# VHH binders against Leucine-rich repeat-containing protein 39 (lrrc39), part 1

Scores and structures below are computed, not measured.

Target 1, 343 residues: Leucine-rich repeat-containing protein 39 (lrrc39), of Danio rerio (Zebrafish) (Brachydanio rerio) (f1r6i3)
Amino acid sequence: MTGVTVCCGTVNSIKALWETRIKKTKDDLKKEKEQKDRRAVGRLTGAWEDRIILAKLKEKIVTEEGRVILRIEKEEWKTLPPALVQLSQIQEWQLHRIGLQRIPRFISSFQSLIVLDLSRNSVTEIPKEIGKLTRLRELLLSYNRVSYVPEELGCCENLEKLELAMNRDLDELPTQLSNLKKLSHLDLSMNQFTTIPDCVVNLPSLEWLDMGSNILETLPDNIHRMEKLHTLWLPRNELEYLPDNISRMKSLDTLVLSKNKLRDIPPLMEGMSNLRFVNFRDNPLTYDVTLPDLNEDVEEEENDREMFGREFMNFYIQEARKRGSQNFTSVLNVMLEGVSETA
Unless a header shows other numbers, all headers, positions and changes below count from the first letter of the chain; antibody chains are not in Kabat numbers.
F, E and O stand for the ipSAE by ESMFold2-Fast, ESMFold2 and OpenDDE, each averaged over both directions (binder to target, target to binder). V2 = 0.75 x the mean of E and O + 0.25 x the DockQ between their complexes.
[cut] marks letters that were taken out.
Atom coordinates printed by the task and the answers are left out, and those that the model quotes come from them; centres of patches stay.

## First folded at step 5 (VHH; framework vhh_8h5u_2)

Design s03 (from g4 with G103P)
Fold by ESMFold2-Fast, scan of step 5:
Structure s03 (fold): chain B 343 residues (1-343), chain A 123 residues (1-123)
Amino acid sequence: as target 1 above (343 residues)
Amino acid sequence: EVQVVESGGGLVQPGGSLRLSCAASGFTFSRYSYAMAWYRQAPGNQHERVAIITSGGSTNYPDSVKGRFTISRDNAKNTGYLQMNSLKSEDTAVYYCAARYWPEGYRPEYDYWGQGTQVTVSS
């Protein structure tokens, strides 16, 4: 309704506006200074906390046989602080059972690392930055929660030992792992592998493999490509048969197959002269075979020796062959009786 | 007590489809990891594993069913599934669900088996 025009009040309105702007500008400048001061205080308290943490970590560094080791025992460290990067010359981390939940991405700064022991923690991820650790020889991550392995682990060309036992969700490995030309020891036990990965079979220097307590139903036909493998541990899988090419593994001296579903032993294994220790216990082998010498044992040790050793294996193969020959002879005699009746 | 219960079996014509369900109880997926597998047994044949799915989602199948059967799981429902397509008379069998558990900090336990569900593929 009423239009208000302030003709004589314009000068007073302008003065009030300028006074308000001056006050607001002073208030804004005060707020900016307070924000800068708060950020500076925050930086100072952060630097102080970093210094305390770094001093605590330095106390945990020991030197043994010329190796600089970070060892933490009987303490909980769910994460590792960024301040740790100032100690990048450390050659070994011994951080088992500290409740660690994460391997930091800044691990790439630790290019002097030779051994990384993070076993029995709660680690869920191996960061791709692990591939920057070209001097790494041992990676121990057993009893964690790792569900996959990054392909960048294949860049750790000096890796000799990899332990990933009991990671409960781990079921595969990247093909790039075949680039680990020096890897001699691999523990993948107590995981969810349904097959021995091709990248594992193609590892040229592998000497020791444990894949016990997985879900293996078969072994690959090309298993003989593991020419240097001396020890193969496969207990508590679902193996129903062994490929004939296992007999071509000339370096194999230890083979553990207990608690599988094996019904037979490949006859060609009789030729495995280097096989010193072989364990077939708790398998439903077709023939019930007992070594004659075990019947002379007066000790309860008889049970400990059953289905164990190359002598058992060879005797089983020989008995299976004999029983098969007797059955064939019986069939042949029935056939010949039919023919002789018409001769 | 850990239990597994199968459902979804029945009679189907050759070329048809069925989806089997396996409900697991006695645990929670956030506390335990587990793999689920389907096995079948027909009269005169040895039992065989027809599908497995790990807690990480990896799957494996024998050549006899590869491309026709698909295993999957629903972690929120503690349930695994076997989708069977292009069914053949030789797929006639009792189908069993098995679950293997990995308790935190311990060795994996042996498989827990359901009682089985009949699948009959017949014209």
Scores: ipSAE 0.477, ipTM 0.792, lowest interface PAE 2.3, mean pLDDT 83

Design s04 (from g4 with G103S)
Fold by ESMFold2-Fast, scan of step 5:
Structure s04 (fold): chain B 343 residues (1-343), chain A 123 residues (1-123)
Amino acid sequence: as target 1 above (343 residues)
Amino acid sequence: EVQVVESGGGLVQPGGSLRLSCAASGFTFSRYSYAMAWYRQAPGNQHERVAIITSGGSTNYPDSVKGRFTISRDNAKNTGYLQMNSLKSEDTAVYYCAARYWSEGYRPEYDYWGQGTQVTVSS
């Protein structure tokens, strides 16, 4: 039947509206309390996870010769968890080839650290907090992706060994590294250095330097400032000449210059009496000079001695001087002959 | 295969300017860590490096061109540049672009050189 009439609904009383609001307020408060309780449970779960991580890390700690070492092997850790700061007594990190992408800023909490080995990882940045590690003696970061060294590394006053080989984009060092007064070993090989940085030349205790496989075209004229340097490895660069002041490096006993662009050897190097090992192989030296084979009956020995050794260096210098003098005499004689012929 | 092609050479008067370009194909500059360098060779002279730029953007120049030449690179265009200002007759040479790559270590056999472009500074 079209036209059915609906009966009047119940008019809600003020009392019924208040009861409905009170019930809704109580339900809302209950929901808020349940949400707070859920957040509290989440906090407890996080604390339990931190305890599990800490237990796992404690299993990786060994003590050898009184040194507390964190050693992780054959396992991937892209980042180190903050829970690690509870183990701040660690003196050495041996974290080679674990896929590490970042040195944590909380590294500053590890004031007992003496050795930090993070070689063969994917580290792109050394945090400025590294400068808080005043007891650090060795920092090994070879085979990473570091493009920049923070000036705060100069605050590591006890640093004796720094290895930064094969960090593909590394091309400079901060001047503050000259503050590393105890640094004796520096490996900067397989990077993009175009020059030996002034801060390296100014290191007062440096004994061993490897800058092989860079893009060095020249050595600095003040290279003799490295008075304690006994080993200098410079293979696979673009060196066209050596500065005369290299002859003033009185401590130098090992000099590797193979696979460069050297056309000559400075005559003053003949006076380098402490130089025991020198390698000039694979350089386009002007004069073809070979040593007499007095003590060798084996063909393969000959190749090992070619353009190698102080005996070769001295003989080359003497022959270059002799041939240069003959050339000067020949030029002078041609000039005198020219005057004689034309006059 | 990587190819490097120079352009922008020519004849200029002393005091003039030239911009050399080095276009690379077979790779993208941003994909690899590498350095770019410009070398020159005049008749009777040895090759000399006149500019280098590293992956990090550090540059180096010999005293003969320092303050006059500027090396730059545009990784998005796979192109390197040498801006040469205040040119002198002594700058007359064939200019070569070279690129050196580091993938898993230094590999000298992966140096790539262009064919060269002639720059002549004369009135």
Scores: ipSAE 0.353, ipTM 0.720, lowest interface PAE 3.2, mean pLDDT 82

Design s05 (from g4 with G103T)
Fold by ESMFold2-Fast, scan of step 5:
Parts: sequence; structure tokens; C-alpha cells
Structure s05 (fold): chain B 343 residues (1-343), chain A 123 residues (1-123)
Amino acid sequence: as target 1 above (343 residues)
Amino acid sequence: EVQVVESGGGLVQPGGSLRLSCAASGFTFSRYSYAMAWYRQAPGNQHERVAIITSGGSTNYPDSVKGRFTISRDNAKNTGYLQMNSLKSEDTAVYYCAARYWTEGYRPEYDYWGQGTQVTVSS
């Protein structure tokens, strides 16, 4: 119904609106596709990287004697990737000398873990999540930089072996470690311990203890509470004497005391019938005592003839007793002769 | 050159107090794991360790001085201290400071000893 000018304006307006709608729909579709493609590519890239990491880690898994083991050798892994949690069925980590700086907190996901060998790394902290590993039997952290042990390690009820040798700032253990009722082997050598911790003395199943190369000056008077201990390694400490109660350690078979500051040997040690191997080498013992030279043979007799072993110990105790009596008699004789001469 | 120098010794009456200082030079306490210890030796007696402090701050004392002596360290000043309270005549001795440190892999002990400082407890 409209004039020629109104008709031309309407046609141009309709064409412009239609072209605008087409362009807007194409632009919106293009933006949605680009956003979807970017999200899909991002998701695919992350999933693909995780798949590659998992494939590399799966190549490092070996099965030996029915155990699923993650073994990494001759590679540097300062941290472990979170993708590793997808392999939570692993029973053993053999991650020796890989430059590892941290035990991941996701370690708690590895409920099947029996052995954790992280020796000769740069680990500074044992995470509290270690206490979630209730199946763990062996924790090997020697030659790291651990300065303290979390109390949660006491929750590892199946732990049988703990090795913490050469953790240069380690000087104490939490009291909760006495909860480790199955712990039979403990290596605390080459640390800064000034005493044997009470929690160690109270371990009911401990059979083997190495505290060599610490700064021990004395042994605790209650050392005899370690009723199952058969091997005690204490070389390179500052021990000046041994408590008499060491003679009450019923299971003690091996006692290494070389390179200490011992001035005497407790006479009651002569009665230690189970003590087969002892070493007193390089101690400033009061009496200069040498064993009679009986055998030079390369047989088992050479082990029985260790220069500062059990035969030395028994002979020293007997000779010290004898020389002590002679010194007293000499003093008494001088006193008696002095009195008689004054008459 | 690593040096350990003691100071703060002197004459004191029974029941008195002294504070010994041990200044270390040629190394820093913050760079390496160090333990610091105080030893004493009286004429005719064996030397004994009277206090030790580890790099982590753990301390240990023999029964003869426990509750009377306190060892401490200031890592920023490379200095160790021994606070001696309720001094007895039997505490009369030359007091030596020793520094010990740990290296990775093998523990070669380099014990750095001072020349000693005399403590005399006498009425």
C-alpha cells in the first residue's frame, strides 16, 4: 500500500536484517565451535599427556616373585607425577638414587604398598600420609636429608624394617614409634643421636639395631628391656662405659663397640653365655692386655680369635680383677712395711 | 682456617653462675650439619662431655650437671654457649668447646677443639 520511496526503504531494510541475522548466526556458531574445539583440544591434550606418562611408568613396572614393583634406574625424577595414582596396585617402589626431593602426599593412595625404597635421594620430609600405609613392611630412607620423623609413622602397624642411616640432621624419634609392634630391624647409624631413644628401648620385637657413628656417650640403664635384641652395632660413638644391665640382655649374640672411649669392661659381662661376637677394638681400656697367640690358621678359629673379641673380653675381665688385687696388696704391703720400719 | 675460641671462664664462688661462649670461624653453622659440645678436664681426672647440642637443637647432659647447665647455639653468630648455674667445687676444670660436622655419604669426623677456658669454683 505505500508509495515508491517507502517500498524501496522496506526492501533494503529487510535485506539488511536478513544478512545481519545470517552473519550473527554464522559468527555465533563459529565462536561456539572455536570454544568447543579449544575445550576439547585442552581436554584431549591433558588426557593424552597423562596417557603418555602412564605408558612410561607402566614400562618401569616389573613383576618379580609375585610382587608388582615400580623400578626407576639411571633417570632423574625430582618429583613423582600425580598420574602415578592410577597405578595404586603397586606393592613395591624401588626408587634408589633418582634425585627425588619429596615423597608425594598422594602416597596414601598406595594401600597395597609393602616396600618403599627411597634410599640415596634428597628427601627432606616424610609426609604424615605415610601413616595410611598399613600394609607397609619396609621403609628404606637411608642417605636422604630427613630431619624429623612424623608420629604418624607409628600407625604403620606391619612395619618390620626401618632404615634411616645417614640423615645428617636426624637426632630424635617420636614416642609413637613404640607402637611398631612388629619392628625387628632398625638402622639409625650416621646420624646425630646423643642417646638411644626411649621409644627404641621400648620396641617389643626389635632384634637388630645399628646406631654406629652417632654421638652416644652412655647407654640407658634400662637397655635390658630389649629382650629380643640379638645384634647391637655401636661403633664410632663416644661411649665411656657400659651399664651393668647390659649383662641382663638375654638374647644378645653380637655386640660391636669398636672406636669408642671405653675405659673398662663390666665384670658381669663374663657371664653372658649367649654373647658369641663382641668387638672392643680401638678403645682406651685401662689395662694393656693381649691374648696369648694360639692359632694363625685361616679356618673358623680365626673368627674365634678376633684380637678384641669374646676371648679378649673374658681375659681382660680376669686380668683386670687380678691386677686390681695386686695393686691393693702392694699398697697394703707398703703401709705395713712403713709401720714396721718406724719401730 | 677453621678455629674454635672459648671465652667467659673465671673465678666464682660455690652457688655462683658463669656463661661460657664458643665462637667458631672459618665455617657457618647454617651451611652444614653441626653438633657443638662442651667437655671438661680437671687435673688427675678423665675428660668428660658436659653438654651437647645437635644441628636440630636436641640437647644432652650427664647426671653430674643435668638441671644446672644449659647449652644453646646462635647459628647467625656461629656461636655456642654454656650457661652454668649452681656451680660446685667439683665443676673446677678447663672447659673445651668442640665442633663436629657431617658430610654426605661418609662421616669423616673433623672435631675442631678450642684451647680451653679455666673455670675455678672456690670459696
Scores: ipSAE 0.465, ipTM 0.779, lowest interface PAE 2.2, mean pLDDT 83

Design s06 (from g4 with G103Y)
Fold by ESMFold2-Fast, scan of step 5:
Structure s06 (fold): chain B 343 residues (1-343), chain A 123 residues (1-123)
Amino acid sequence: as target 1 above (343 residues)
Amino acid sequence: EVQVVESGGGLVQPGGSLRLSCAASGFTFSRYSYAMAWYRQAPGNQHERVAIITSGGSTNYPDSVKGRFTISRDNAKNTGYLQMNSLKSEDTAVYYCAARYWYEGYRPEYDYWGQGTQVTVSS
């Protein structure tokens, strides 16, 4: 509140106040203009960055065998920029091992997409917009972090191949997946499945299924509904027995059951004439059986087919039946020896 | 240093109920870690799995206990539960809790087992 002495009086003081006010207004206007100019420069910089990104993406587009492919190699792309939608004619994404964390929701704009290879990334979610890709034939998402598959994937009616191996927390599939009438190849290995899902059993065109390295304890009794299945890979599960209806899988050519807990082989499997490759290795089968000597002039190591092949399977079934009959006959003979006819 | 400890076993009459608890320490029930399962072993038998719950919450049961047993987990308490209803003499066994973890790129290398808790169903 203490003032200082003024040398020139009130007139000069008033002039100084008006000059100060004018200067403050000019300074405020200058600051506002500079802020607007900085914002305009920022918008221009962003537009140039988008052009640079789009040019960079265009350089990664190749055409091979008439297919337009976006291929990114040896670069990290945690997300895909929205500018990518300008390239919606792309038919295939080859984006493996790029550190991708998200499938963009704008993927619905890529209706020409036939193959989506996002394997070995960090994807945690398949967006529901995936269901808009009605031309999609192959979805490759193995080695990601997907814990849930959206029901809208069932709208991809042309899907022929689905790979979801090693998604650690994946333990179920939506019922709508049974709508994939053209699906012939399904890889669900190295996940947390406790059963083969009903929707998988009901896939009418499935030819190849891998559910190895899950936590399967049993196979469903209706497994024979998979009438076209020729290859079934189930190694490293906890299977203790096989259902009799596995013998009704008339197309089954390859059956891998190694490293399970199987104690026996269903006798009805002896009738599986199309089964060319079967693997029972590393199972605690009740009977130790050895294949009979083959009249072959080959090395001994080449004839080692322990717990492997249809010949082993059929011989095991026959031997198990024979040993069971011999044990019963032994008991019967002991009983009969104790019987005497009284006159 | 992963430890799994069961509790809640005891003697119960046929038709009765018991709730088993499984307290886990040294790990978390996060979405990148563990499935939990209950196994039982009666004298002369091998281990039989009676319930499993995955990290995502999916459950599975064999026909012998389906509809009678319910598995659940409380991730905040790192505790799993087995609710056993309508108990039969055939359910008499030592019950074990097992935790399985996933290693990236491979089948789980470690199953962590508890010491077991006795369940006896007898009149």
Scores: ipSAE 0.305, ipTM 0.687, lowest interface PAE 3.4, mean pLDDT 82

Design s07 (from g4 with E104D G105S)
Fold by ESMFold2-Fast, scan of step 5:
Structure s07 (fold): chain B 343 residues (1-343), chain A 123 residues (1-123)
Amino acid sequence: as target 1 above (343 residues)
Amino acid sequence: EVQVVESGGGLVQPGGSLRLSCAASGFTFSRYSYAMAWYRQAPGNQHERVAIITSGGSTNYPDSVKGRFTISRDNAKNTGYLQMNSLKSEDTAVYYCAARYWGDSYRPEYDYWGQGTQVTVSS
């Protein structure tokens, strides 16, 4: 009797456990179906979002003067979506001031790209894939946070203009940039350059160079290798002297040296017949020299200012020579008088 | 409060060595772009830059000290160094550390200067 009661109690306990397991299995199956349904809806939503993004980007494509341009204005895009690769026929990116943090590595897909304007963004890296853009003529990356330029940029053999102004941590360039045989315009202003890099001096086609607002203390002795350079902007550096070989820069017509630490002007610069505009303002030049024939007129034209700069340079050189000769003659006279007094 | 403080100056015989330290406080090199430079001034002479190191680690020296002086930085310790070897009597000067900051507003001059440390090279 008691055996029958114990057996019935065990059977009822087993039945309760089985009913609990059946209920749990039904609940698990319901949760699994809900998860699968949610995943299906999520996949559809993601595909729709990608289509919406691509459609939005297509609306930003304009054709001007036969050039296919992607232009984004007054919107924030921290990254560019991979879907953009479907628009690989774009020839120009005008993506200034959009908050961009990265140049996508898929940029190598944009083989038709001629102009890449990413100025005034937050780009920290130029990807090695930039070197695949063999048609690229202009790379505009001023006002970013680039600290390193990849060697592969030297593979952009058609590059004519490179702007890297105000990239705060940028202090050097790879030697391979000397391979840019068509580069005529280079802006490296407002960076941390302590010298003009040798690869820049060796650029055979360079016509315009801005390295203002760097930390240049000297110019390289081989600066005269820049035989085609017409414009050299070096304001707001720490230049204490100029090398004599600057006088050998036969193409130089504009030289801006304002706000440096120059104490003198090399006398050989008097022979620089092509130099039309030179600016020595705000330098601690040894001699205080004013041009006696300059009528100070506050409203002088730009051409008159250019002519005056060259005249100032030549007059300063001549006056420095005269005053140096007078001082030397005075020293010689004192020395000769000293010898005569002791004899 | 932002400060730059030099240490390690002293008296040394010709041919000797000294290491100067430049400790920065009130800011960190890892958070901001800084170039660090060492300048010197002897009586009757103008300030001369003897070494510079950029935030990326590029260095530059004038011919007067090239091969004898080495500038370095430790961004984790917020400190710069100037190792001076084969010292000459002409190296006698007050040595100043300077740090230039690249923030939202670009400054063409060094923002932070130390008070200087005396280096005397004499027998």
Scores: ipSAE 0.428, ipTM 0.765, lowest interface PAE 2.7, mean pLDDT 82

Design s08 (from g4 with G105S)
Fold by ESMFold2-Fast, scan of step 5:
Structure s08 (fold): chain B 343 residues (1-343), chain A 123 residues (1-123)
Amino acid sequence: as target 1 above (343 residues)
Amino acid sequence: EVQVVESGGGLVQPGGSLRLSCAASGFTFSRYSYAMAWYRQAPGNQHERVAIITSGGSTNYPDSVKGRFTISRDNAKNTGYLQMNSLKSEDTAVYYCAARYWGESYRPEYDYWGQGTQVTVSS
């Protein structure tokens, strides 16, 4: 036949460019759809994972004595999942020694919480949202890594018990903690307190205070403002003396001062009629005083009454007063002798 | 081996200033909870704590030095400091640095003490 013409080249070139553009647009749309589908599958997978986590958490809920408790034992939970908010009716968290690193900010959703036991974890922060827990009675955070207590903890108006023992860097408390009008039990032992905070002294209902194993050198002169305090544990501090106003603590029945640097006992403490248990063991008291044996065959003396008990305290005070009186008499006699020699 | 070494002591006139340094080695402040304190001892006087700084940075001073002495720490240099201003003759003493560690086992005394550095305030 007739030869083939090359004039079809330009039409084929334009068609090829148009087909390339359509293919690119379709490929881009396909990639966008695949990304959206992957995100949708990811959302479905996340919802399914949340359902499994929630089922696991529901298995850890126990009802004991009418209280709804979340108890986790012998498992590691570094964080608590947001799905837990669906169980906001829980009244107690028993999450001791689970490796917990954070108290979730969604804790504020747990308005029914009465007890929060997070002891022996790795918690570094108490979130300000803790202040929303107005029903909370007990906060147990001993053996954690808390270095700061938020002022919002003062909003937990029903708090009766606060335990913060062995939080290595904890050295102060916010002044707002004095707002805890029902707080009766406070454990601040094994921390770095250099003084008993004013907010602690101003707690109107405090009955139990443990500040043992801190770095206290003195007690505040206004310590007597703790009018309801029955038990004061201050062993293993650096206390060199006690303020006279300690004698005005009318409710005090237990006072542990062992392993301090006490050189004397305030004489006014002899008037502390409610003081049943007092321990002065391992202190460099000025006077070497031993209680006289009334019966040398009594095995009670084997229990080492040395620097322990109200009887020891009273006997020490009496001996210290006797020696002070003898010194005054000696000074007076020297003065009188001088006058007599002049005449 | 854990060591605490004081420096910066010397002779100064009343109203003068000195800065004492306490270099710690064998441990790091960033890994462990340590409080640092300065104590002084003069012949005939009680051994007294003149400054303490906790790992959190809280400070405490007795009334005898409050407003005149400032304790600080540099955790990166593993060093504590005592800035002593408006020095008085009664500030004359051997000054000791101490570092206390908080671990599982409680210790009633400061675990690591320096050898002391002499401060003499005299015209």
Scores: ipSAE 0.455, ipTM 0.777, lowest interface PAE 2.4, mean pLDDT 83

Design s09 (from g4 with Y106F)
Fold by ESMFold2-Fast, scan of step 5:
Structure s09 (fold): chain B 343 residues (1-343), chain A 123 residues (1-123)
Amino acid sequence: as target 1 above (343 residues)
Amino acid sequence: EVQVVESGGGLVQPGGSLRLSCAASGFTFSRYSYAMAWYRQAPGNQHERVAIITSGGSTNYPDSVKGRFTISRDNAKNTGYLQMNSLKSEDTAVYYCAARYWGEGFRPEYDYWGQGTQVTVSS
């Protein structure tokens, strides 16, 4: 008994299925209308919010000496709203200490930007879109949390000043930064650099370099390639010696080496006629020497002039040479005495 | 509170290998900006830095150990390492782990030093 005819229960089941489908279609249409209404309200609300944000940002714009500046002071802005792209004519961002956590990717829309000051914020990343800012002359990102610099920064051909001091985890730079042919000022102090990057040594226009408070143990032998460098700040590193080629840096007039681990001064530095300001304070130099022209009656000069100046450097080099000759003679005499004990 | 402790030193024959460990306590490698370095000192000599690793993972070595020593860290274990290969008699020294914190009051000196572990390379 396997076959049966259609029963009344089947007809009632079909009717119930039709009622269910009609209800589902009505519910789906209602949901679609509600979603469409929500999107319309959301669009209206978003557009109104954008207008309010844009109005607030316009109030922050000032014009000084023909430059259009966005200046935000004493306010917290963790992010910058996309509505800001409507103000792409801005030439300078002065957004110091506003709690900013991110440089927006839409920064590429600001083709007129000349100065970008985002110092003392919480920025963790420089977006690759920074490379689109071909008019940029100054990028100030000191006191942030940047751990990586994108190679696209090398595309900012007009960059003259780059400040990245105190970014705690920053320990290297991309090789493409050597393409910054106009860069004259570079601050990499208070980071974790173990070497001066080769791309920095190869910067053709660099005049001022600060790499103080890093973890430099040595300077590169090719340091003399920085032919235009006049100021080199290297205090608070772990430098144990200086390469002889530092004497070939013909433009160098200021050299700060305080609080390192230097035991000696290269004798060839005596020939550095352009070097006016040199600071060797708080280094364990082998010989204890004092300039003979220092006056004991001048307390301030006594404290301020110790291990400072080209006169000190030259005098130290001369005294180290004299004392080295005396030490060699003493060693030779000890050796001769040793020979005489067996003869 | 903050401490680093070395282990893994010992006696090894020339050409042998040793792995030194540096266990950190009172701070976490992944939570703080830091650099970790290995220094060594033989009697009568000053401390020589033989390896450094930054918080970003960059490493540096002097010519005396380059190619033979490798510094690494395991942030999950809060431990740094120094792998020492092709050991020579001149590598005989006390090896110290040092950690430097980056933040307010940054200084050029390492903030924390271990007590040292002896490495002796001899037949």
Scores: ipSAE 0.380, ipTM 0.746, lowest interface PAE 3.6, mean pLDDT 83

Design s10 (from g4 with Y106W R107K)
Fold by ESMFold2-Fast, scan of step 5:
Structure s10 (fold): chain B 343 residues (1-343), chain A 123 residues (1-123)
Amino acid sequence: as target 1 above (343 residues)
Amino acid sequence: EVQVVESGGGLVQPGGSLRLSCAASGFTFSRYSYAMAWYRQAPGNQHERVAIITSGGSTNYPDSVKGRFTISRDNAKNTGYLQMNSLKSEDTAVYYCAARYWGEGWKPEYDYWGQGTQVTVSS
């Protein structure tokens, strides 16, 4: 009988192993079916959600003056869905103040884009894919959190307007931006620039530049390379002097230098015949010079000093020259008298 | 209240070195919120900026100190530094730390200045 007990034990062990294998196979098949069902449901749910999102986005598209515009107002969109790529014929994005945190990499699919207005959002990065937008004319990214501009932005050969004001951590631009041969308008105000970048000075078509509220201490000696620049806004910087070559900027019409640390005005600026508006207010100019007032009455609460206009500039230059010449003549006379006494 | 306090000034021989510190209080010293600059003023002269560092880490120096002075910042310690090497008698001045703060969106920037620390380079 002992052999029967051992045989029964072996049979029960084989039966248990067989039952375990059957159960495992059934469990594996059930799990595989559940995974396939979940994937199928996930695909159907995703496709349905994409259709709803696309329909919602289509409602935001308007056509104005022959231009297809995506306009989102009074709604929060932290990111743009990939389904938007199906609307790649859009020519303008008007996505001002929607809480946008990211410019999607699929932006490269929107080759019809002419205007990107993404101002007053929370964008931290301009993707390199921006360089694929060869038809882009205007990029508006003021009041965002951009700290770095990709060199690929230099590939946007039709760009005419670039606004990057108030990105407060932005302190430099890639040299490749000098490739923007049509760029006429550049706003870099309210950032951390310590110098006007060489790539900006080398922009051949630049007409309007705002670099106010930066930390500029000097202007580059080659500033005259900006031959077409008619408007230069530099208020609230740390400028202590202006280079003589600023006088060679023959197109310059408007020059705002208020709230700097300027001690003098280059005499050669008297020859700037196209300069119609110039502002020197709130600078520690060496000579106390005021234009003759139409009103001689100075009220206690009113500021009678005005360092504004070409007439002020020319009068200051003339007075500084006269006062300097008088001082030089006095020194020269003392020197000549000394030499005569020793000779 | 926001305060900026300088330290590390003193008397040093020509060719010597000094490290100035600028401690910020009343706000977090952040790489995202402001630039820091060092200015100096000698008797009879107006203020001269000798170094600046942006929140992104870009630095700028005038030719008078370029190669000799190095500005840096440690946001974890709420402190900025000016390492001054190969000091000359012409570097004798009161050194001021200034922080330029960028406010929220539509708000203008704000400037905060320290009270100054004396550096004297003399044999």
Scores: ipSAE 0.343, ipTM 0.715, lowest interface PAE 3.0, mean pLDDT 82

